# VHH binders against CTO1 family protein C17G9.12c, part 8

Target 1, 274 residues: CTO1 family protein C17G9.12c, of Schizosaccharomyces pombe (q9uue0)
Amino acid sequence: MLYIVDFDETITTYDTIHLLAEAVNKPEEWSVISDKYWQEYLAWREALPHSTTLTSYLPLLGGSRYLEEASIKRIEKSQYFSGLSEGALDNIVQLITLRAGFVEFINALVPDLRVSKTIFHVLSVNWSARVIEQTLLHHTDLTADLLCVHANDFDFDTSTNTTNGRILARNASSLLMNSTDKVREFRRIVQTDAVSSPLNVVYIGDSPTDFGCLQISPISILMRSNQKYYDILSRFEDVQLVDISEFPVQKAVPGKKIIYTCSDWCAIQKAFLA

## First folded at step 20 (VHH)

Design t3 (from s1 with W101S)
Fold by ESMFold2, fold request of step 26:
Structure t3 (fold): chain B 274 residues (1-274), chain A 118 residues (1-118)
Amino acid sequence: as target 1 above (274 residues)
Amino acid sequence: EVQLVESGGGLVQPGGSLRLSCAASGFTVSSNYMSWVRQAPGKGLEWIGRIYTKGRTSYNPSLKSLVTISRDNSKNTLYLQMNSLRAEDTATYYCARDQVSYTGKDYWGQGTTVTVSS
């Protein structure tokens, strides 16, 4: 199995991106940046047309690129993230909790990871691949050689060994900002690691940045972190939501993409590793 | 599951005051950025202000002197105090768990309607 997994609220209990900003502890400067983003997001969200299919919804989500690029440019121009040490980033790890069952699931997977019977990737729009990596290495039996994180990351100034204020892509062809970017990198991961069969691939995510990958992955799992996204997907004419306990579905509805649902990693383990 | 329930709306006279409440369940308000947003009839969404995890507030400059956002962490509840209300403050008022980058994880209540009329 090739696992490609979102981080925030899929592996973690809560979203973690704001913890990165709070570690800088410049709240007035942060409010100028983040309030502007939120206002731009509100305008974009207001303008979204109605959609009855996931297929037609995905291009609309791609329209968010402009506002995400503007936000990254504001962050870089202000130098907000300049001067963080690796230790400061590692301290954020202690604030992060993992979703029920994940540690058990991943530790059960480690023997197969060591012999390459299974492959595990994280694919995220998060701004710190380092924090993702350190969180997983700290809480699980994973070692660095068994894990590949595709996310954004803070760039470092080698002369000071602190962040230089720029955000760059790690293990990705360009910045990961929205659902379209995740699909691009999902396809790249599959081309590299799949052994000629898309049916060996599982994508697991919880929110709209995952919807593109949920559509195209042979096996797609929605982690039910939020009833809103279950409700959105359930209304699409081209989607069928099925509880993971029924994996694998024997009678798919023609013309609909099956997306499995669960609320924790224990359910995934029972379905896949039992 | 995550839920936001606004209350305290209704009909008020011009010059009056209102306090709106937003009761949250399924998450901790003090661990999230929380916003108030309004939508007047026939108009777009207007951001009112935000409260950050450590309690700092920020406001739309056009509204800053007219509104105050607060929270009661023991009740997991967000508040919006509005004073000196005018007819143009007639709107549906939403509380939202907001976001700092596009994740699609914002969550909104159903809103509470405030009508300012004599």
Scores: ipSAE 0.659, ipTM 0.885, lowest interface PAE 1.6, mean pLDDT 89
Fold by ESMFold2, fold request of step 26:
Structure t3 (fold): chain B 274 residues (1-274), chain A 118 residues (1-118)
Amino acid sequence: as target 1 above (274 residues)
Amino acid sequence: EVQLVESGGGLVQPGGSLRLSCAASGFTVSSNYMSWVRQAPGKGLEWIGRIYTKGRTSYNPSLKSLVTISRDNSKNTLYLQMNSLRAEDTATYYCARDQVSYTGKDYWGQGTTVTVSS
């Protein structure tokens, strides 16, 4: 099985990006940057038209690109993330808690990962691939050679071994900022890993940045981080939500994409790993 | 699982004060950035202010003198104190778990309506 998995609130219990900003410890400068983004987001969100299908909703989500680019430019221009050491980033790892059942699931998967019977990727719009990777290596039996993280990352100044204030793509063709970017990288991962190996592909995510990948993956799982996204997806005419306990559904409803739902990783392990 | 319930709205005379509450469940208020946002009838969303995880607040400059955001972590509840209310402060007031980049993970309550009228 080729697993492609979101990080924040899919693997973790909470969204972690604010922990990155708090590690810098410049709260006044951060409020100037982040308040501006939130106000731009509010204007964009209010302007979104109503949509009755996931297919028509996805291009609307892609329309967020300009405000995400503006946010990254503000962050880079201010140099807000300049000067973080690897140790400062590693301290963030200790603040992150993982969703129930994930450690057990991934550790049960490791023997198959070592023999390439299965493959595991993280795909995230997060700003620190390093924090993602170190979280997984710290809490699980994964080793770096069994894991590939596709996310944004802080660039480092080699002379000081601290971050230089830039945000760049890691294991991705360009920055990962929205659902459209995740779909681009999802397709690249599948073309690389599934063309030479006949693995079933499963995508697991919790929120709108995942909706594009949930639509196109052969097996799609919504981790129910909150009822809002379940309700949004359930109203789309081209989506059918099915509890993971019914996996695999033998007969799909014509015209609808099946997206399986669960609340924890124990349910996924029961469905896939017996 | 995640829920935000605003309360404390109602009819208030001009010059009056009002404290709105937002009870949160399914997540920890102090582990998230939280905002108050309002929408006057027929108008767009207007950001009021935000409280950060460590308790720092920031405000829309046009409202800063009129509002105070606070929270009670033991009750997992966010507050908006409004003073010297005017007719233009008539709106539906929302609390929201907000975000610093697009994740789509903002979450909103149903809102509570404040009417400022004689």
Scores: ipSAE 0.631, ipTM 0.877, lowest interface PAE 1.7, mean pLDDT 89
Fold by OpenDDE, fold request of step 26:
Structure t3 (fold): chain B 274 residues (1-274), chain A 118 residues (1-118)
Amino acid sequence: as target 1 above (274 residues)
Amino acid sequence: EVQLVESGGGLVQPGGSLRLSCAASGFTVSSNYMSWVRQAPGKGLEWIGRIYTKGRTSYNPSLKSLVTISRDNSKNTLYLQMNSLRAEDTATYYCARDQVSYTGKDYWGQGTTVTVSS
């Protein structure tokens, strides 16, 4: 089984991206950048048309990429993160809380990963693949050889151990900014690691940034972090939400994608590792 | 389950004051960026202001002198204090768990309606 998993509010209990900004500790400068993003986001949100299918909704989500791109450009131009050290990022790890059952799930999975020579994949639009990687290595039995984080990352100068404030893609063909970008990298991962067993792929996510991957993955799991996202999916005509306890569903309804739902990682462990 | 519930709306006379509340559940208000947004009848969304995780606030310049955003961590509740209310402040007011990224991952309450009229 190949696992491709989102990070923020899928593995963690809350979004962690703001912790990056707080590590720099320039609240006035950050407010200028983040308020601009939020204002632009509100305009986008208001203009977003309603969809009756996931298929029609995904392109609309993809249309938000310019917001993320503009924000990243502002961040880089302002050099907000310039000078931040790797140590400062590593200190963020201790502030991150993982969802219930995740550590147990991973620790139970690690022996199988070692035997099968399979990599555990994290796919995220986060700005620090390093923080993601260090978090998992710190809290679980995962080792670097069993983990691959596909996300954005700060560009670090090895001579100074500080970042120049630029955000680059790590283990991705280009920056990861939205659902469409995650789909791109999902397909790349599957082409590399699941050629012999294309149906043994599991994607786990929690939010609209994951909807594209949830649609195309053979096995899809929605972590129920927010009822809003469940409700959005539930109204789509081409989606069937099923509790993970019913895994595996033998017959899908024609024209509908099955997405399993769960509240914690214990349920996932029961479904796949019991 | 994440939930936001606004309250405190109602009818108020011009020049009056009003404090709106936003009770959160399923997450910690102080661990997230929180915003107030309003929508007047027939108009678009208008950002009012934001409170950051460390307690800093930012406001729409047009409303800064008339509003104050605060929170009570012990109650996991967000507040919007409005003073010197005008007819043009009539709107539905929403609290939102907002984002610095991840479009589509915001969360809004159902809103509370404020009507300013003589």
Scores: ipSAE 0.775, ipTM 0.918, lowest interface PAE 0.8, mean pLDDT 95
Fold by ESMFold2, look of step 21:
Structure t3 (fold): chain B 274 residues (1-274), chain A 118 residues (1-118)
Amino acid sequence: as target 1 above (274 residues)
Amino acid sequence: EVQLVESGGGLVQPGGSLRLSCAASGFTVSSNYMSWVRQAPGKGLEWIGRIYTKGRTSYNPSLKSLVTISRDNSKNTLYLQMNSLRAEDTATYYCARDQVSYTGKDYWGQGTTVTVSS
């Protein structure tokens, strides 16, 4: 099984990006940047047309790229994230809690990871691949050789051994900012890892950045972090939501993509590893 | 599950004051960035202001003299105090859990209507 898994509110209990910004401890500067983004998001959100299918909704989500790019440019121009040490980033790990059942699930998976019967990737729009990596290594039996994180990351100034204010892609062809970017990198992961062994692929995510990958993955799981996203997907004419306890579905509804749903990793473990 | 319930709307005379409430459940208000947003009839969404996790507030400059955002952590409730209300402040007022990059985690109440009429 090839696992490709979102981080924030799929593995973690809460979104973690704001913890990165708060570690800088420049609240007035941060409010200028983040208030601007929120106002631009409000305008984009209001202009978003209704969609009755996931297929028609996905291109609309891609339209968010310009506001995400503008936010990153403001961050880089202001040098907001300049000067963070590796230790400052590692301290954020101590603030992060994981969703119920994840540690047990991943630790049960480790023997198969060691012998390459299964493969595990994280795919995220988060701004720190380092924080993702350190969180997983700290809380689980994973070792660095069993884990691959595809996300954004802070660049470092080698002369000061601190961040230099730029955000760059890590294990990805370009920055990961929206659903379209995640689909691009999902395809790259599958192409790379399918070269020598045909593993079945599962994508696990919780929110609109995951919707593209949920549509195209052979096995798709929505982690119910928020009822709103379940409700959005349930209204689409080309989607069938099925509780993970029914995995694998014996008869699919023609013309609909099956997306399994669950509230925690215990349910995934029961369905896949029992 | 996440829930936001606005209340305190209604009819008010020009020059009057109102305090709107937003009761939250399923998450901790003080652990999130929270906003008030309004929509006048036939108009787009207008951001009013935000309260940050540590209690700092920021406001739309055009509304700053009219409004104050506060919260009561023991009640998990967000407030919007509005003063010197005018007819143009007639709108539906929403509270929202907001976001600093595209995460898809913004969540909105159903709103409470304020009508300012003579």
Scores: ipSAE 0.636, ipTM 0.879, lowest interface PAE 1.6, mean pLDDT 89

Design t3 (from s1 with W101S)
Fold by OpenDDE, fold request of step 26:
Structure t3 (fold): chain B 274 residues (1-274), chain A 118 residues (1-118)
Amino acid sequence: as target 1 above (274 residues)
Amino acid sequence: EVQLVESGGGLVQPGGSLRLSCAASGFTVSSNYMSWVRQAPGKGLEWIGRIYTKGRTSYNPSLKSLVTISRDNSKNTLYLQMNSLRAEDTATYYCARDQVSYTGKDYWGQGTTVTVSS
């Protein structure tokens, strides 16, 4: 089984990406950047048409990419993330809390990963691949050879060994800025790691940024972090939500994508590792 | 699971003050960026202001002198204090968990209506 998993509010208990900004500790400068993004987002959100299917919703959601790109450009131009040390980034790890059952799940999975020589994949919009990697290595039995984090990260000046303000893609073909980018990288990962067993791919996410991957993954799991996202999916005519306890569903409704729902990682462990 | 419930709206006279509340559940307010946004009848969304995880606040310049955003961590509640209310402040007021660079992941309450009228 190949696992591709979102990070924030899928693995973590809360969205933690803001911790990156806090690591720099320039709140005034950050507020200028972040407020601009939020205002632009509000305008975009208001203009977004309604959808009755996941299929029709995804392109619309993907249309937000220009917002993310503009924000990243502002961040780089401002040099906000310049001058951070590796240590400063690594210190963020202690501020991140993981969902109940995740560590147990991973630790139970690790022996299988080693035997099968399968990599556990984390796929995250923006963020810092380094911090994500360090987080998982710190809390679980995962080792670097069993983990691949697909996310953005900071470029370093080799002379100073600090960030130079630039943001790069790590283990990705290009920057991961939104849902469409996640789909892109999901496909790339599957083409590389699931060639022999294309149906044994599990994607786990929690939010609209994951909806694209949930649609295309053979096995899709929505972590129920927010009822809103459940409700959105439940209204789509081409989606069938099923509790993970019913895995695997034997009879799918034609034309509907089955997305399993769960509240914790214990349920996932029971479904796949029991 | 995540919930936001606004309250405190109602009818108020011009020049009056009002304090709106946003009770959160399923997440910690102080661990997220939180915003107040309003929508007047027939108008678009208007950003009022934001409170950051570390407690810093930002405001719409047009409203800065009239509003104050705060929170009570012990109650996991967000507040919007509005003073010197005008007729043009009539709107539905929403609290939102606003996300950093996660389009589509924002979460809004149902809103509370404020009517400013003589």
Scores: ipSAE 0.846, ipTM 0.939, lowest interface PAE 0.6, mean pLDDT 95
Fold by ESMFold2, look of step 24:
Structure t3 (fold): chain B 274 residues (1-274), chain A 118 residues (1-118)
Amino acid sequence: as target 1 above (274 residues)
Amino acid sequence: EVQLVESGGGLVQPGGSLRLSCAASGFTVSSNYMSWVRQAPGKGLEWIGRIYTKGRTSYNPSLKSLVTISRDNSKNTLYLQMNSLRAEDTATYYCARDQVSYTGKDYWGQGTTVTVSS
């Protein structure tokens, strides 16, 4: 099985990006940057048209790219993230909690990961691949060689051994900012690993940045971090939501994409590793 | 299940004061950035202000002298105090869990209506 998995609120209990900014401890400067983003988001959100299908909704989500580009440019121009040590980033790991059942699920996979019967990737728009990696290594039996994280990351200045203020792509062709970027990298992962390995592909995510991958993955799982996203998907004419306890469905509704749903990793383990 | 329920709206005379409440459930208010946003009839959304996880607040400069955002962590509740109200402050007022990058994870209450008239 080729697992491609979102991080924030899929693996973790809470979204973690604000923890990165707060580690800098410059709250006045951060409020200038982040308040501007939120105001731009409000204007974009207000202008969105209605959609009745996931297929028509996805291009609208892609329209948010300019917001993310502007935010990253403000961050880099201000040098907001310059000067963080590895230790400062590692302290953030101690604040992160994982969703129920994830540690048990991953540890049960490790033997198959070591012999390449299963492959595990994280695909995220997060700003620190390092924090993602360290969180997983700290809480699970994963080792660095069994894990591939596709996300953004802070660049380091080797002369000071601290971050230099730039955000760059890690294990991705370009920055990961929205649903269309995730689909791009999902396809690259599948082309590399599924063509060379005849594994079934599953995507697991919780929110709109995942919706593109949920549409195209052979097996798609929505982690129910919020009833809002279940409700959004349930209204689309081209989507069928099915509780993971019914995996695998034998009678799909014609013309609809099956997306399985669950609230924790215990349900996934029961369905796939029973 | 995430819920945000605004309350405390109603009719108030010009020059009056009003405190709006936003009761949250299904998540911890103090672990998130929270905003108040309003929409006057026939107008677009106007950001009022935000409270950060550590309690710092920031405000729309045009409203800064009129409003104060606070929260009570023991009640998981966000507040908006409004003073010296004017007719142009007539609007539906929303609380929102907001975001610092696009995730699509913002969440909004149903709003509470404030009418300033005499």
Scores: ipSAE 0.734, ipTM 0.909, lowest interface PAE 1.2, mean pLDDT 90

Design t6 (from s1 with W101S Y102M)
Fold by OpenDDE, look of step 24:
Structure t6 (fold): chain B 274 residues (1-274), chain A 118 residues (1-118)
Amino acid sequence: as target 1 above (274 residues)
Amino acid sequence: EVQLVESGGGLVQPGGSLRLSCAASGFTVSSNYMSWVRQAPGKGLEWIGRIYTKGRTSYNPSLKSLVTISRDNSKNTLYLQMNSLRAEDTATYYCARDQVSMTGKDYWGQGTTVTVSS
């Protein structure tokens, strides 16, 4: 199987982007940037129409891309992250906690990855692909040759090993900012790595940024980080939520996408590696 | 399961004070950005203020002199102290776990209603 997995609150116990800002340690400057984003988000959120299907909901989510783009532009213009060292980013790794069962899952999977020469993919809108990569390499038996992180990353000056404050795409065609961007990259990954077995693709995510990938992946798993997103998906007419313990469903319901749900990675391990 | 439960709303006279509470479960308040937001009848959402993970606070400039946001880590609870309340402060008040990026991971309580009337 080909695994494409979200990072924040799918692999980790909490969102980690704020840790990047804290590494710079300019709280006043950051508050200006972050508050502006939040206010714009509130306005967008309030104006978001209700949807009865995942299909109709996804284009609406995509419409918020300009919020992320504007935020990134503000960050770059302010040069907030300029001068941040590679070492400072690496130190963030120790602050990140992984979900229960993830390490066990990965370590059990690694031998299979090596035999099949299959890459484990992480797909995230996070701003530091480096932090994601270092986290996984630090805590698991994954090696660099078995891992590909598709995320945004800071642009570094190789001579100083500090970032110039710019945010670029890493292992992606362009910046990853929302559900639509993740879908684009998901398709690219599948075209490259799953040509011979297109039905053996698993996407695992936890939030609305993952909803597009969950819709199109042959096997989709919602990590139940909270009840909110479960409830949203459960109300869609074109979605059927099924506990991962029932994998695989023998008959698909016509007109509905099956999305498996789980509370931890132990359940995923039981379903796919037992 | 992530939950936010606001309390402390009610009827208050103009010039009065009120403290709202937001009890959180399923996550740690001090590990997240937390905001208070309100919505007056027939109006849009209005941001009141935010407290950051390190304890820094930001406020809507129009409300800064009238509100204070704090938290009790031991109780995993967020607070909104409001002073010198006016009729225009009548609204449903919400606490929310904020987000830094478009992850869709903002969580809201059910809200608590504040009515300022003589």
Scores: ipSAE 0.780, ipTM 0.914, lowest interface PAE 0.7, mean pLDDT 94
Fold by ESMFold2, look of step 24:
Structure t6 (fold): chain B 274 residues (1-274), chain A 118 residues (1-118)
Amino acid sequence: as target 1 above (274 residues)
Amino acid sequence: EVQLVESGGGLVQPGGSLRLSCAASGFTVSSNYMSWVRQAPGKGLEWIGRIYTKGRTSYNPSLKSLVTISRDNSKNTLYLQMNSLRAEDTATYYCARDQVSMTGKDYWGQGTTVTVSS
């Protein structure tokens, strides 16, 4: 099984971007940057047309690229994240809590990971691949060789051994900012890992950045961290939401993409590892 | 289950004051960035201001002298105080859990309507 998994509010209980920004401890500078993003987001959100299918909704989500690029550009120009040590980033790990059942699920998977019967990737628009990696290594039996994190990351100034204020792609062809970027990298992961069965790939996510991958993955799981996004998907004419306890659906529903749903990782473990 | 419920709207005369509230459930308001946004009839969304996790507030410069955002952590409730109301402040007022990137997940209430007329 090739697992490709979102991080924030899929593996973690809460979004972690606030923790990165707050670790810098420059709240006046942060408000200038982040207020501008929110205002641009509001304008973009207001302009979204109504959509009755996931297929028509996805290109609209892709239209958010310019505001995500502008936000990262403001962050880099201000040098907001410059000067963080590795230790400062690692301290953020102590503030992160994981969704119920994840540690048990991943630890049960480790023997299969070691013999390459199973493969595990994280795919995220987060800004720190280091924090993602250290969170997983700290809380689970994973070792670095069993895991690949595809996300953005802080670049380091080798002369000061601190972050230099730039955000780079890690294990990705370019920055990961929205659903379209995740689809691009999802396809690259699948092509690279030589998966021999269409049902051997599962994508797990919880939010609009995951919707593209949820549409194209052979097995798609929505973590119900947010009832709003469950409700949005349930209204789409080309989507059928099915509780993971019914995995696998034995008869296809014509014209609809099956997306399985669950509230925690215990349900996923029962469906796939039992 | 996350829910935001705005209240306190209604008819008010010009020059009056009004305090809107936003009761939250399913998450902790003090652990999130929270915003007030308004929409006048037939107009676009207008950001009013934001309160950060540590309590700092920021405002739309055009509204800064007219509004104050606060919260009561013990009641998990966000507030918007509005003073010296004018006819142009007639709008539907929304509270929102806002975001700083696409990794975030915005949540919106249904809004509460404020009508300023004599």
Scores: ipSAE 0.709, ipTM 0.901, lowest interface PAE 1.3, mean pLDDT 90

